Miniprotein binders against Mucin-6 (MUC6). Designs and how they scored, part 20

Target 1, 185 residues: Mucin-6 (MUC6), of Homo sapiens (Human) (q6w4x9r395to579)
Amino acid sequence: GHCSLEGGSFVTTFDARPYRFHGTCTYILLQSPQLPEDGALMAVYDKSGVSHSETSLVAVVYLSRQDKIVISQDEVVTNNGEAKWLPYKTRNITVFRQTSTHLQMATSFGLELVVQLRPIFQAYVTVGPQFRGQTRGLCGNFNGDTTDDFTTSMGIAEGTASLFVDSWRAGNCPAALERETDPCS
Key: E = the ipSAE of ESMFold2; O = the ipSAE of OpenDDE; V2 = 0.75 times the mean of E and O plus 0.25 times the DockQ between their complexes.

## First folded at step 6 (miniprotein)

Design yn3 (from xn6 with L70R; at its last look DockQ between E and O 0.06; V2 from the best seeds 0.00; counts 0 for: pae E 6.2 > 1.5, placed apart)
Fold by ESMFold2, look of step 6:
Structure yn3 (fold): chain B 185 residues (1-185), chain A 83 residues (1-83)
Amino acid sequence: as target 1 above (185 residues)
Amino acid sequence: SDLEERLKREIELVEKWLKELEERAKKGGISEDVKKLIEEARELVKRAKEALERGDLFTAAVLLIRAFLRLRRAAERLAEEEE
């Protein structure tokens, strides 16, 4: 299955459902019992232009009980905030420079992440067939049906991308903020 | 800083949610998986507070994300068990 995060906050789910959103927050991109040590893949979005409707991906974060990997245009960072030289390797994860413009995170548990650093920051997530029907987050549920890809963190299928995306905000964004302001501010 | 203040507010929100789930867990009848998720979240919040106290804002933010994910999963499992 393939999920992509491109350009002006465009997402295509594992079930090929495209959508766009605008936000400045950290969002849960992928959770699954197939990810070891309670792993999760997260996406960080920020302002990319002069208008509030222009947001883009600026980092991808992989978190588990053992691995804390932040990939941004400027650095790869782990649990202690230290930049790591590439290739960076754990027992089941390797992060390496694929080309002058692309980084790759390869894993032994069926997750692959390719990050385009330039000319714009984009990410491409690939998961093996063991993930079918067992994913949740911005990349959808990978069940072959686009009608329930907008399922919120509470298990409610929504008809709009904005409600769906808001439900997957990570805990850096206070829930009490008014809709008129960026939920991350 | 603005970031430090936001992290303090987030800790308060996460601690409130954690306390509510801990009280539900004390009533009994919950799975060991839910209890483990709640305990892990408590430890992650503790570590986030320690990181924030020493000025390590990035570490605090990452630990709070992990705590929040544990609590989300615990709440989902509790809802599934009640249904």
Scores: ipSAE 0.015, ipTM 0.345, lowest interface PAE 6.2, mean pLDDT 76
Fold by OpenDDE base, look of step 6:
Structure yn3 (fold): chain B 185 residues (1-185), chain A 83 residues (1-83)
Amino acid sequence: as target 1 above (185 residues)
Amino acid sequence: SDLEERLKREIELVEKWLKELEERAKKGGISEDVKKLIEEARELVKRAKEALERGDLFTAAVLLIRAFLRLRRAAERLAEEEE
């Protein structure tokens, strides 16, 4: 399954459903029993301009009981907010520079993350087949059915992205705004 | 837990950083944007501490991350303004 966060406000789920939103909160991208130590992948959005539609992805975070990895536009930050030398390795996670503009987080448990730092901060999430039907969050449920991707944190299927996205907020933030997907993006 | 202990340490470090940035901001000539970032970071830290007290480590961690990112942005902008 491949999930992408592109263009500052565009998301494509594991089931290949595209949608758009504008928010300035931290959202759960991926939560699954397949992630060890109650792990979760999150996306941090912030205001990038003066209008409500000017929002952008500013960081991707993997958080578990054992690990904390923050990939921001600058570099990788872990633990006490210190930038670590790459490659950075934990017990089952490795973060390394893939290209001059891309970082990659590789894991031993079937999660892969590629982050484009420039010119636009974007993220690409890949999960193994063992995650099928066992994922939750903005990336969807990875069950091959796009019609139920907008399942809220409470297990309710929504018809629009706004309530779906808001349900996966990890903090007290303003409500997200739904927009149509730009076919030119 | 390991996470809880890490969060406690991070709170201390962030608070230290907050203090430093606030002191620099008092010297004058600092943009309102920087001040706002610092204020927002402080509020986030406060909320993080409250979450920690409730045993909500996940929420605490998320809030601290946001606080850190704001402080980092504040520091960068502050450095530019001081040049």
Scores: ipSAE 0.584, ipTM 0.829, lowest interface PAE 0.9, mean pLDDT 91
ESMFold2 (binder alone), look of step 6: mean pLDDT 84; pTM 0.823

Design yn4 (from xn6 with L70M; at its last look DockQ between E and O 0.07; V2 from the best seeds 0.00; counts 0 for: pae E 6.3 > 1.5, placed apart)
Fold by ESMFold2, look of step 6:
Structure yn4 (fold): chain B 185 residues (1-185), chain A 83 residues (1-83)
Amino acid sequence: as target 1 above (185 residues)
Amino acid sequence: SDLEERLKREIELVEKWLKELEERAKKGGISEDVKKLIEEARELVKRAKEALERGDLFTAAVLLIRAFLMLRRAAERLAEEEE
């Protein structure tokens, strides 16, 4: 399955459902039991122009109990902020330059990520067939049915991208952390 | 940058939440699960602040995400234990 994050905050899910949103947060792209060590792939969006409605992808993050890999336009950063020369390898992950403008994160567990660094920061996520029906997040559920790709973190199928995207915030948005009450109530 | 300012604001909120959870944990019997989650979150916030100070904004963001998730889990466990 293929999921893409392209300029103008456009997303196309594993089931080929396209949508657009305008948000400045970190969002969960992909969670799955197929990712080792409770792994998740996340996308960071920020303002990209003068208007508050102009947002773009600024980083892709792979996070698990073992790995904290950040890929941004500026640099690749791994575990605890240590910048790495490419190619960079762990036991299960290899990050390397595919071309002068693209780099790739290849894994032994069926996840592949290709990042275009220039002229526009874009990302392309590929997962193997073992992920069918076992994904959650902005890339959808990969079950062959586009009608339920907007399934929220609470398991509700929504008709609008905005509600769906908001439900997949990874908790670093100022609005999510500005509560005066217990956030877990 | 907007990201840097957002991360500074989030660090303050997470530290406030950490303090609140630590105080709630002192009032009741502290399970090892809750104690571990709070300790891990505190260490992650410390490292996020260090990353922010050196201008490593995305590393700071990653560490704060993990800290937030651990605090959410700790709060859920505390609520279960108080009931």
Scores: ipSAE 0.015, ipTM 0.309, lowest interface PAE 6.3, mean pLDDT 76
Fold by OpenDDE base, look of step 6:
Structure yn4 (fold): chain B 185 residues (1-185), chain A 83 residues (1-83)
Amino acid sequence: as target 1 above (185 residues)
Amino acid sequence: SDLEERLKREIELVEKWLKELEERAKKGGISEDVKKLIEEARELVKRAKEALERGDLFTAAVLLIRAFLMLRRAAERLAEEEE
């Protein structure tokens, strides 16, 4: 399964459903029992301009009971808030520079993350087949059916992205705004 | 738990940083944007502490991460304004 966060406001689920939203919160991208230590992958969005439509991804976070990895626009931050030299290794996770503009987080449990730092901060999530049908969050449920990707944190299937996205907010923040996906954007 | 202890340490570090940035922000010529970032970060830390107190470690962690990112942005902008 491949999930992408592109163009500052575009998401493509594991089931290849594209949608767009504008939010300035932290959202759960991926939660699964297949992630050890209650792990979750999250996306941090913020304002990038003056209008409500000017939002962008500013960081990707992997958080578990044992690990905290924050990949921001120019660095990787560990549990103590310090930037570490790459490659950075934990027991099951390695973060390293893939290219001059890309960082990669590799894991031993079937999760891969590629982050494009420049010119636009974007993220690409890959999960192994063991995650099929067992994922939750903005990346969907990875069951081969796009029609139920907008399942909220409470297990309710939504027809639009706005309520779906808002249900996966981590913390109190303004509601997201739904916008039609533009493939030309 | 290990996470809880890490969060407590992180709170201390963030609060220390907040204090430093606030002191620098008291100087003339500092933009309101920087001040607002600092204020927002402080509020997030407060909420993180509250979450920690009620045992919601996940929420606490999320809030602290956002606070940290705001402080980093504030620090960078502040450095530019002081030059």
Scores: ipSAE 0.686, ipTM 0.867, lowest interface PAE 0.7, mean pLDDT 91
ESMFold2 (binder alone), look of step 6: mean pLDDT 84; pTM 0.816

Design yn6 (from yn1 with L13Y W17L; at its last look DockQ between E and O 0.62; V2 from the best seeds 0.00; counts 0 for: pae E 5.5 > 1.5)
Fold by OpenDDE base, look of step 6:
Structure yn6 (fold): chain B 185 residues (1-185), chain A 83 residues (1-83)
Amino acid sequence: as target 1 above (185 residues)
Amino acid sequence: SDLEERLKREIEYVEKLLKELEERAKKGGISEDVKKLIEEARELVKRAKEALERGDLFEAAVLLIRAFLLLRRAAERLAEEEE
């Protein structure tokens, strides 16, 4: 399964459902029992301009009981806000520079993350087949059915992205706004 | 900064959730697991505040997210125990 966060406000789920939203919060991208130590992948969005539609991904965060990894535009931050030299290795996670503009987080448990740093901060999440039907968050449920990707954290299927996205926020923040996809954005 | 102000609001929100959860836990029997989750969340909130005071915004943000997730889990488990 492949999930992408592109263009600052575009998401494509594991089931290949595309949608767009504008929010300035931290959201759960991926939660699954297949992630060890209660792991979760999250996305941090912030304002990139003056209008409500000017939002962008600014960081990706992997959190578990054992690991904390924050990938931002300029650095990889772990415990105590310390920037780490790459490659950074834990017991089952490695963060390294893939290209001059891309970082990769590789894991031993079937999660892969590629982050494009420039010119646009974008993220690409890949999960193994063992994750089928066992994922939750903005990346969807990875069950081959796009119609139920907008399942909220409470297990309710939504027809629009806004309430779906808001249900996966990790803090108190303004409501997300749903926008039609714009190829020019 | 805008991020700092947002984090302050998130701290207030998480603290509110923590308080509500603690109140719910007092009304009924609380398992050791739920107790541990609440305690861990409280510690993380404390550390988040400290990080914010140091200007370590990313650390604060991560800690708050982790705290929130723990509280959510605690709430879910508590709800199950109340059934």
Scores: ipSAE 0.033, ipTM 0.430, lowest interface PAE 3.6, mean pLDDT 87
Fold by ESMFold2, look of step 6:
Structure yn6 (fold): chain B 185 residues (1-185), chain A 83 residues (1-83)
Amino acid sequence: as target 1 above (185 residues)
Amino acid sequence: SDLEERLKREIEYVEKLLKELEERAKKGGISEDVKKLIEEARELVKRAKEALERGDLFEAAVLLIRAFLLLRRAAERLAEEEE
């Protein structure tokens, strides 16, 4: 299964459902029991223009009880706060430069992440078949059915991307004082 | 700048959660695993504040993400144990 985070805050789920959102928060992209040590993949979005409705991806983070790997828009790769020379390898994770514009995180547990650094910061998540029906987060549930890909962190299927995305926030993000606006077009 | 402002607000929120859970832990009856989650989150928040002060905004953001997830899990475990 393939999930993509592309320019203009566009997301395509593992079940190929496209959507767009505007937010300046950290979101849970993928959680699954197939990820060791309570692992999760997260996406950090920030303001990319003058309006609060103009947002873009600025970092992708893999967190578990043992690892904190950050791949940032500024091309700095860190593990647990330490900047790393590439290629960087642990027992089950390897981060390396695939091309002049792409970095890759490969794992032994069926998760692969490719990050495009230029011309804009984009991310592509690939999971093996063992993840079918066992994912949650912004990339959807990978069950072959796009009608419930907007399932919230509480297990409720929503009809709008904004309610779904807001449920996957990791942290307190602006509400009444600052507001994300979904464009009509 | 907007990321820095978000991180300052998020630090205040996470510190409030941390203090609330520490107060509940003082009432007793919590597992050692929950106490370890709270202690780890405390250290992560401290490191996040230090990273923010030196301008390492993405490091601060990631540390706060980890702290929040630990505190959320601790709160869920406390609720289950009090039931």
Scores: ipSAE 0.030, ipTM 0.423, lowest interface PAE 5.5, mean pLDDT 78
ESMFold2 (binder alone), look of step 6: mean pLDDT 84; pTM 0.821

Design yn8 (from yn1 with F58Y; at its last look DockQ between E and O 0.03; V2 from the best seeds 0.00; counts 0 for: pae E 4.1 > 1.5, placed apart)
Fold by OpenDDE base, look of step 6:
Structure yn8 (fold): chain B 185 residues (1-185), chain A 83 residues (1-83)
Amino acid sequence: as target 1 above (185 residues)
Amino acid sequence: SDLEERLKREIELVEKWLKELEERAKKGGISEDVKKLIEEARELVKRAKEALERGDLYEAAVLLIRAFLLLRRAAERLAEEEE
């Protein structure tokens, strides 16, 4: 399954459903029992301009009971708040430079993350087949059905992206908006 | 838990950084924007501590991440203003 965060406000789920939103919060991208130590992948969005539609991805975070790895738009990788040199390796996670503009987080448990740093900060999430039907978050449920991708954290199917996205907030933030224009994309 | 202890250590690091940036900001000639970033970061750290006390580790972690990013932005702008 492949999930993408592109153009500052666009998301394509594991089931290949595209949608967009404008928010300035941290959201759960991927939560699954297949991730060890209660692991979760998160996306941090922030304001990139003066309007509500000017939002962009600024960091990707993997959080578990053992690790807190942050990949930010300025190429800084941290674990538990401390900057780390690349390549950086933990017990089952490795972060390294893939290209001059791309970083990669590789894991031993079937999760891969590629982060494009420039010209736009974007992220690409790949999970193995063992994750089928067992994922939650903005990346969807990976069950081959696009119609139920907008399932909230409470298990309710939503018809719009805004309510769906808001349900996966990892903190107290303003509500997400659905807009067609994004000057930051 | 391991995560809880790690978050506590991270809070200490962020608070240390906050203090350093605040001291630099007191020297004058610093933009109001930088000061605002620092203030906002401090508030986030406060909220992170509160979340930690409630046992909401994920909330605490997220708040600290946001605080960290604000401080980085503040530091970068501060460095530019000091040149």
Scores: ipSAE 0.171, ipTM 0.571, lowest interface PAE 2.0, mean pLDDT 89
Fold by ESMFold2, look of step 6:
Structure yn8 (fold): chain B 185 residues (1-185), chain A 83 residues (1-83)
Amino acid sequence: as target 1 above (185 residues)
Amino acid sequence: SDLEERLKREIELVEKWLKELEERAKKGGISEDVKKLIEEARELVKRAKEALERGDLYEAAVLLIRAFLLLRRAAERLAEEEE
């Protein structure tokens, strides 16, 4: 299954459901029992302009009981907050430069992450068939049905991307939003 | 920086949530496992504050992410036990 995080805060789920959101928080992208040691893949979004509606991906984080890997636009890969030289290897994870503009995190447990660093920070998540029906988060539930891909962290299927995305916040972000200038004028 | 200021605010909000869950835990019948989750989250928030003071912004963010996930799991267990 394939999930993508592209410029303009566009997301396409494992079941190919596209949506867009505008938020400045860290979000759960993927949780699954197939990820070892309570692993989770997370996405960090921040503002990219004057208004809240201009947000972009700034980092991708893999976190488990044993691994902390943060990939940001500066090509610095960190574990426990320390900068690491590539390639970086653990027993089941390898992070390396795939091309001049792309990094790859390959794993032995069926997760692959490809990150475009420049000019726009984008991420592409691939999971093996063992993940089918066993995922949660912004990438959806991977059950072949787009009607319930907006399932919240409480297990409720929503029709609105905003409610779904807010339920997957991994940081306690302030709820207050600025009044946006009318984009149509 | 935008990230540093965001993390400062997030730490304050997570500390408020910790206090709320600790109050619920004192009201009765909570499993020891739930109390351990809350205690682990408190330690992670402490470490996140220390990382922020050192300027290790992504370390602080990762520690806060882990703390938040533990607190969410504790809250889910509490809701299940209250049913």
Scores: ipSAE 0.061, ipTM 0.507, lowest interface PAE 4.1, mean pLDDT 78
ESMFold2 (binder alone), look of step 6: mean pLDDT 84; pTM 0.820

Design yn9 (from yn1 with R6E; at its last look DockQ between E and O 0.60; V2 from the best seeds 0.00; counts 0 for: pae E 5.4 > 1.5)
Fold by OpenDDE base, look of step 6:
Structure yn9 (fold): chain B 185 residues (1-185), chain A 83 residues (1-83)
Amino acid sequence: as target 1 above (185 residues)
Amino acid sequence: SDLEEELKREIELVEKWLKELEERAKKGGISEDVKKLIEEARELVKRAKEALERGDLFEAAVLLIRAFLLLRRAAERLAEEEE
């Protein structure tokens, strides 16, 4: 399964359903029992301009009971908020530079993350087949059915992205908006 | 837990940074935007500490990450304004 966060406000689920939203919160991208130690992948969005439609991805976070990995626009932040030299290795996770503009987080449990740093901060999530039907969050449920991807954290199927996205907020933030965006934002 | 200890260390770091930035902000000539960022970050840290006390480690972590990013932005803007 492949999930992508592109263009500052576009998401494509594991089931290949595309949608867009404008939010400035932290959201759960991926939660699954297949992730060890209650692990979850999250996305941090913020304002990139003056209008409500000018939002962008600013960081990707993997968080578990044992690990905290933050990939921001310019660095990898780990323990104590310090930037680490790459490659950075934990017990089951390795973060390394894939290209001059891309970082990769590799894991031993079937999760892969590629982050494009420049010119636009974007993220690409890959999960193994063992995750099929066992994922939750903005990346969907990976069951081959796009019609139920907008399942909220409470297990309710939504027809629009805004309520779906809001249900996966990891903090107290303003409600997400579902509106047309400027390609330059 | 490992996460809990990490969060405690991060709180200390962020609080230290907050203090530093606030002191710099008092010198004058600092934009209101920077001040707002610092204020927001402080509030997030407060909430993070409260979450930690409740044993909600994930909530604490999320809040601290947000706080850190805000402070980073504040620091960058502050540096530009001081030049």
Scores: ipSAE 0.434, ipTM 0.753, lowest interface PAE 1.1, mean pLDDT 90
Fold by ESMFold2, look of step 6:
Structure yn9 (fold): chain B 185 residues (1-185), chain A 83 residues (1-83)
Amino acid sequence: as target 1 above (185 residues)
Amino acid sequence: SDLEEELKREIELVEKWLKELEERAKKGGISEDVKKLIEEARELVKRAKEALERGDLFEAAVLLIRAFLLLRRAAERLAEEEE
């Protein structure tokens, strides 16, 4: 299964359902019992500066009880806040520079992340077949049915991307006047 | 490693960094964009501490990630403005 986060805040789920949203928050991209130690993959979006309503991907994060790996658009990879030289290895995760513009996180548990750093910060998530029907988050549920890919954190299938995306916010986003025409509601 | 222990350490480091940026902001010459980034990071750290106190280590870690990224952007913008 493949999930992509591309410029303009476009997402394509594991079941190939495309959608777009605008939000300035951290979102759960992928949760699954197949990820060890309560692991989750997250995406951080922020205003792009192109207009006050547009957002873009600025970082991808892998979080578990053992690791907090951040890959950000400034090309720095950190674990628990400390910058790491590449290649960076743990027991079951390796992060390395795939090309001058791409980083890769390879794992022993069937998750692969490729991050394009330039010209536009983008991310490509690949999961093995053991993840089928066992994923949650912005990348969908990977069950072969696009009609329920917008399943919220409460298990409710929604018809719109904005309600779905809002349910996967990983923490409160300040609600003041900072959110202009934001589909994340 | 124990995630709770790492989060306590990260909060301490992020708060130190926040304080340094807030002091530079008091010296003047800071754009509204940088000021806003610093204020948002402070709020996120506050919520991360609250999440850690109630044992929600996952939420605390997420909020600290966002705070860190805001501070890094604030520091970059501040360095550009000080040229």
Scores: ipSAE 0.065, ipTM 0.495, lowest interface PAE 5.4, mean pLDDT 78
ESMFold2 (binder alone), look of step 6: mean pLDDT 84; pTM 0.824

Design yt1 (from xt24 with A77S V87A; at its last look DockQ between E and O 0.60; V2 from the best seeds 0.00; counts 0 for: pae O 2.4 > 1.5, pTM O .751 < .8)
Fold by OpenDDE base, look of step 6:
Structure yt1 (fold): chain B 185 residues (1-185), chain A 98 residues (1-98)
Amino acid sequence: as target 1 above (185 residues)
Amino acid sequence: GSAEEIRKLVEEAKKHLLEAERLFEEAKRLAEEGNLEEAERLLKESVKHLDEAIRLLKEAARLAGDERLTEELLFLSIELALLIYRARLLEEEIEREE
């Protein structure tokens, strides 16, 4: 399964459903029992301009009981707030520079993350087949059905992206908006 | 806004964050020991500190004249969000055991 966060505020789920939103919060991107130690992948969005529609992805975070890895827009990779030199290795996670503009997080448990740092901060999530039907968050449920991708954290199917996205907020943030205007890219 | 005032707000926010973390870890320990009532109490206190930290950071951003978070503020906000997430998981665990 492939999930992408592109163009500042566009998301394509594992089931290939595209949607967009404007929010300035940290959201659960991927949660699954297949991730060890209560692992979760999160996406951090912030304002990229003066208007409410100018929002963009600014960081990706992997969190578990053992690890907290932050990949930020400033090429900063941190664990528990400490900047790390690349390649950074834990027990089952490796973060390294893939190209001059891309970082990659490789894992031993079927999760891969590629982050484009420039010119636009974007993220690409890949999960193995063992994750089918066992994912939740902004990347959807990976069951081959696009119509139920907007399932909230409470297990309710929503018709709009905004309500869906809001249900996956990790913190207390303003409500997400669905706007047609293209945010910062 | 004043740079000094912004710094003060950030430092105060950090203090609240540290306290929230302390309380969270204690709550987690108590929960693991089966003292769910006290764990829940401490968890609620932790969340209060988190809320205050968030408020202070937002104020700092406002005073900076740009609502966009600086790198430091961004990481602090991430820390807060992650702690809230962990708190929710702990709450769910406590509820399941009650």
Scores: ipSAE 0.161, ipTM 0.566, lowest interface PAE 2.4, mean pLDDT 85
Fold by ESMFold2, look of step 6:
Structure yt1 (fold): chain B 185 residues (1-185), chain A 98 residues (1-98)
Amino acid sequence: as target 1 above (185 residues)
Amino acid sequence: GSAEEIRKLVEEAKKHLLEAERLFEEAKRLAEEGNLEEAERLLKESVKHLDEAIRLLKEAARLAGDERLTEELLFLSIELALLIYRARLLEEEIEREE
């Protein structure tokens, strides 16, 4: 399955449902029992300079009980806030420079992340077939049905992207921008 | 000016986040060892520091207005969000084991 996070806060789910939102939070992109140690993939969005109401992806985070990997345009940061030279490797995870503009995080548990650093920070998530029907978050539930891809953290299928995206906030958001979750719809 | 105020708020928030991290790691170790009541006490103290860091970062963000967050403020907000998330998971784990 494939999920993408592309310019201006566009998302395409594992079931190929596209949507857009406007938000400046950290969001749960992917949760699954297939990820070891309570693993989760998160996406961080910030206000962009393109227009007053637009937001863009600024970082992707993999977090588990054992690992913390923050990938931003300028650096990869792990536990203790230390920037790392690439390649970076743990028992199950390797982060390396795929090309001059792309980083890759490869794992032994069926998750692959490719991050485009330039010209626009974008992310592409690939999961193996073992994840079918076992995902939650902004990338949807991977069950082959786009009707319920907007399933919230409470398990409720919503009709709008804004309610769905808001339900997947992982942490605290700057209060000044919380009310503009999706200015385009 | 407001840039100086933002810097002061960020530095204070960092101090609270550092203490919250220390308390969280100690709580996690105690929970793994089965000392659930002491782990819960330390985790609650960690959360108090997280609450203060949240307040400080919200104030810093308000002073920054519509401007894009500086790299430092962005990374601090990420670290805060991650620790809040981990603390909630640990609290649920402790309650399940009790």
Scores: ipSAE 0.401, ipTM 0.685, lowest interface PAE 2.1, mean pLDDT 81
ESMFold2 (binder alone), look of step 6: mean pLDDT 80; pTM 0.778

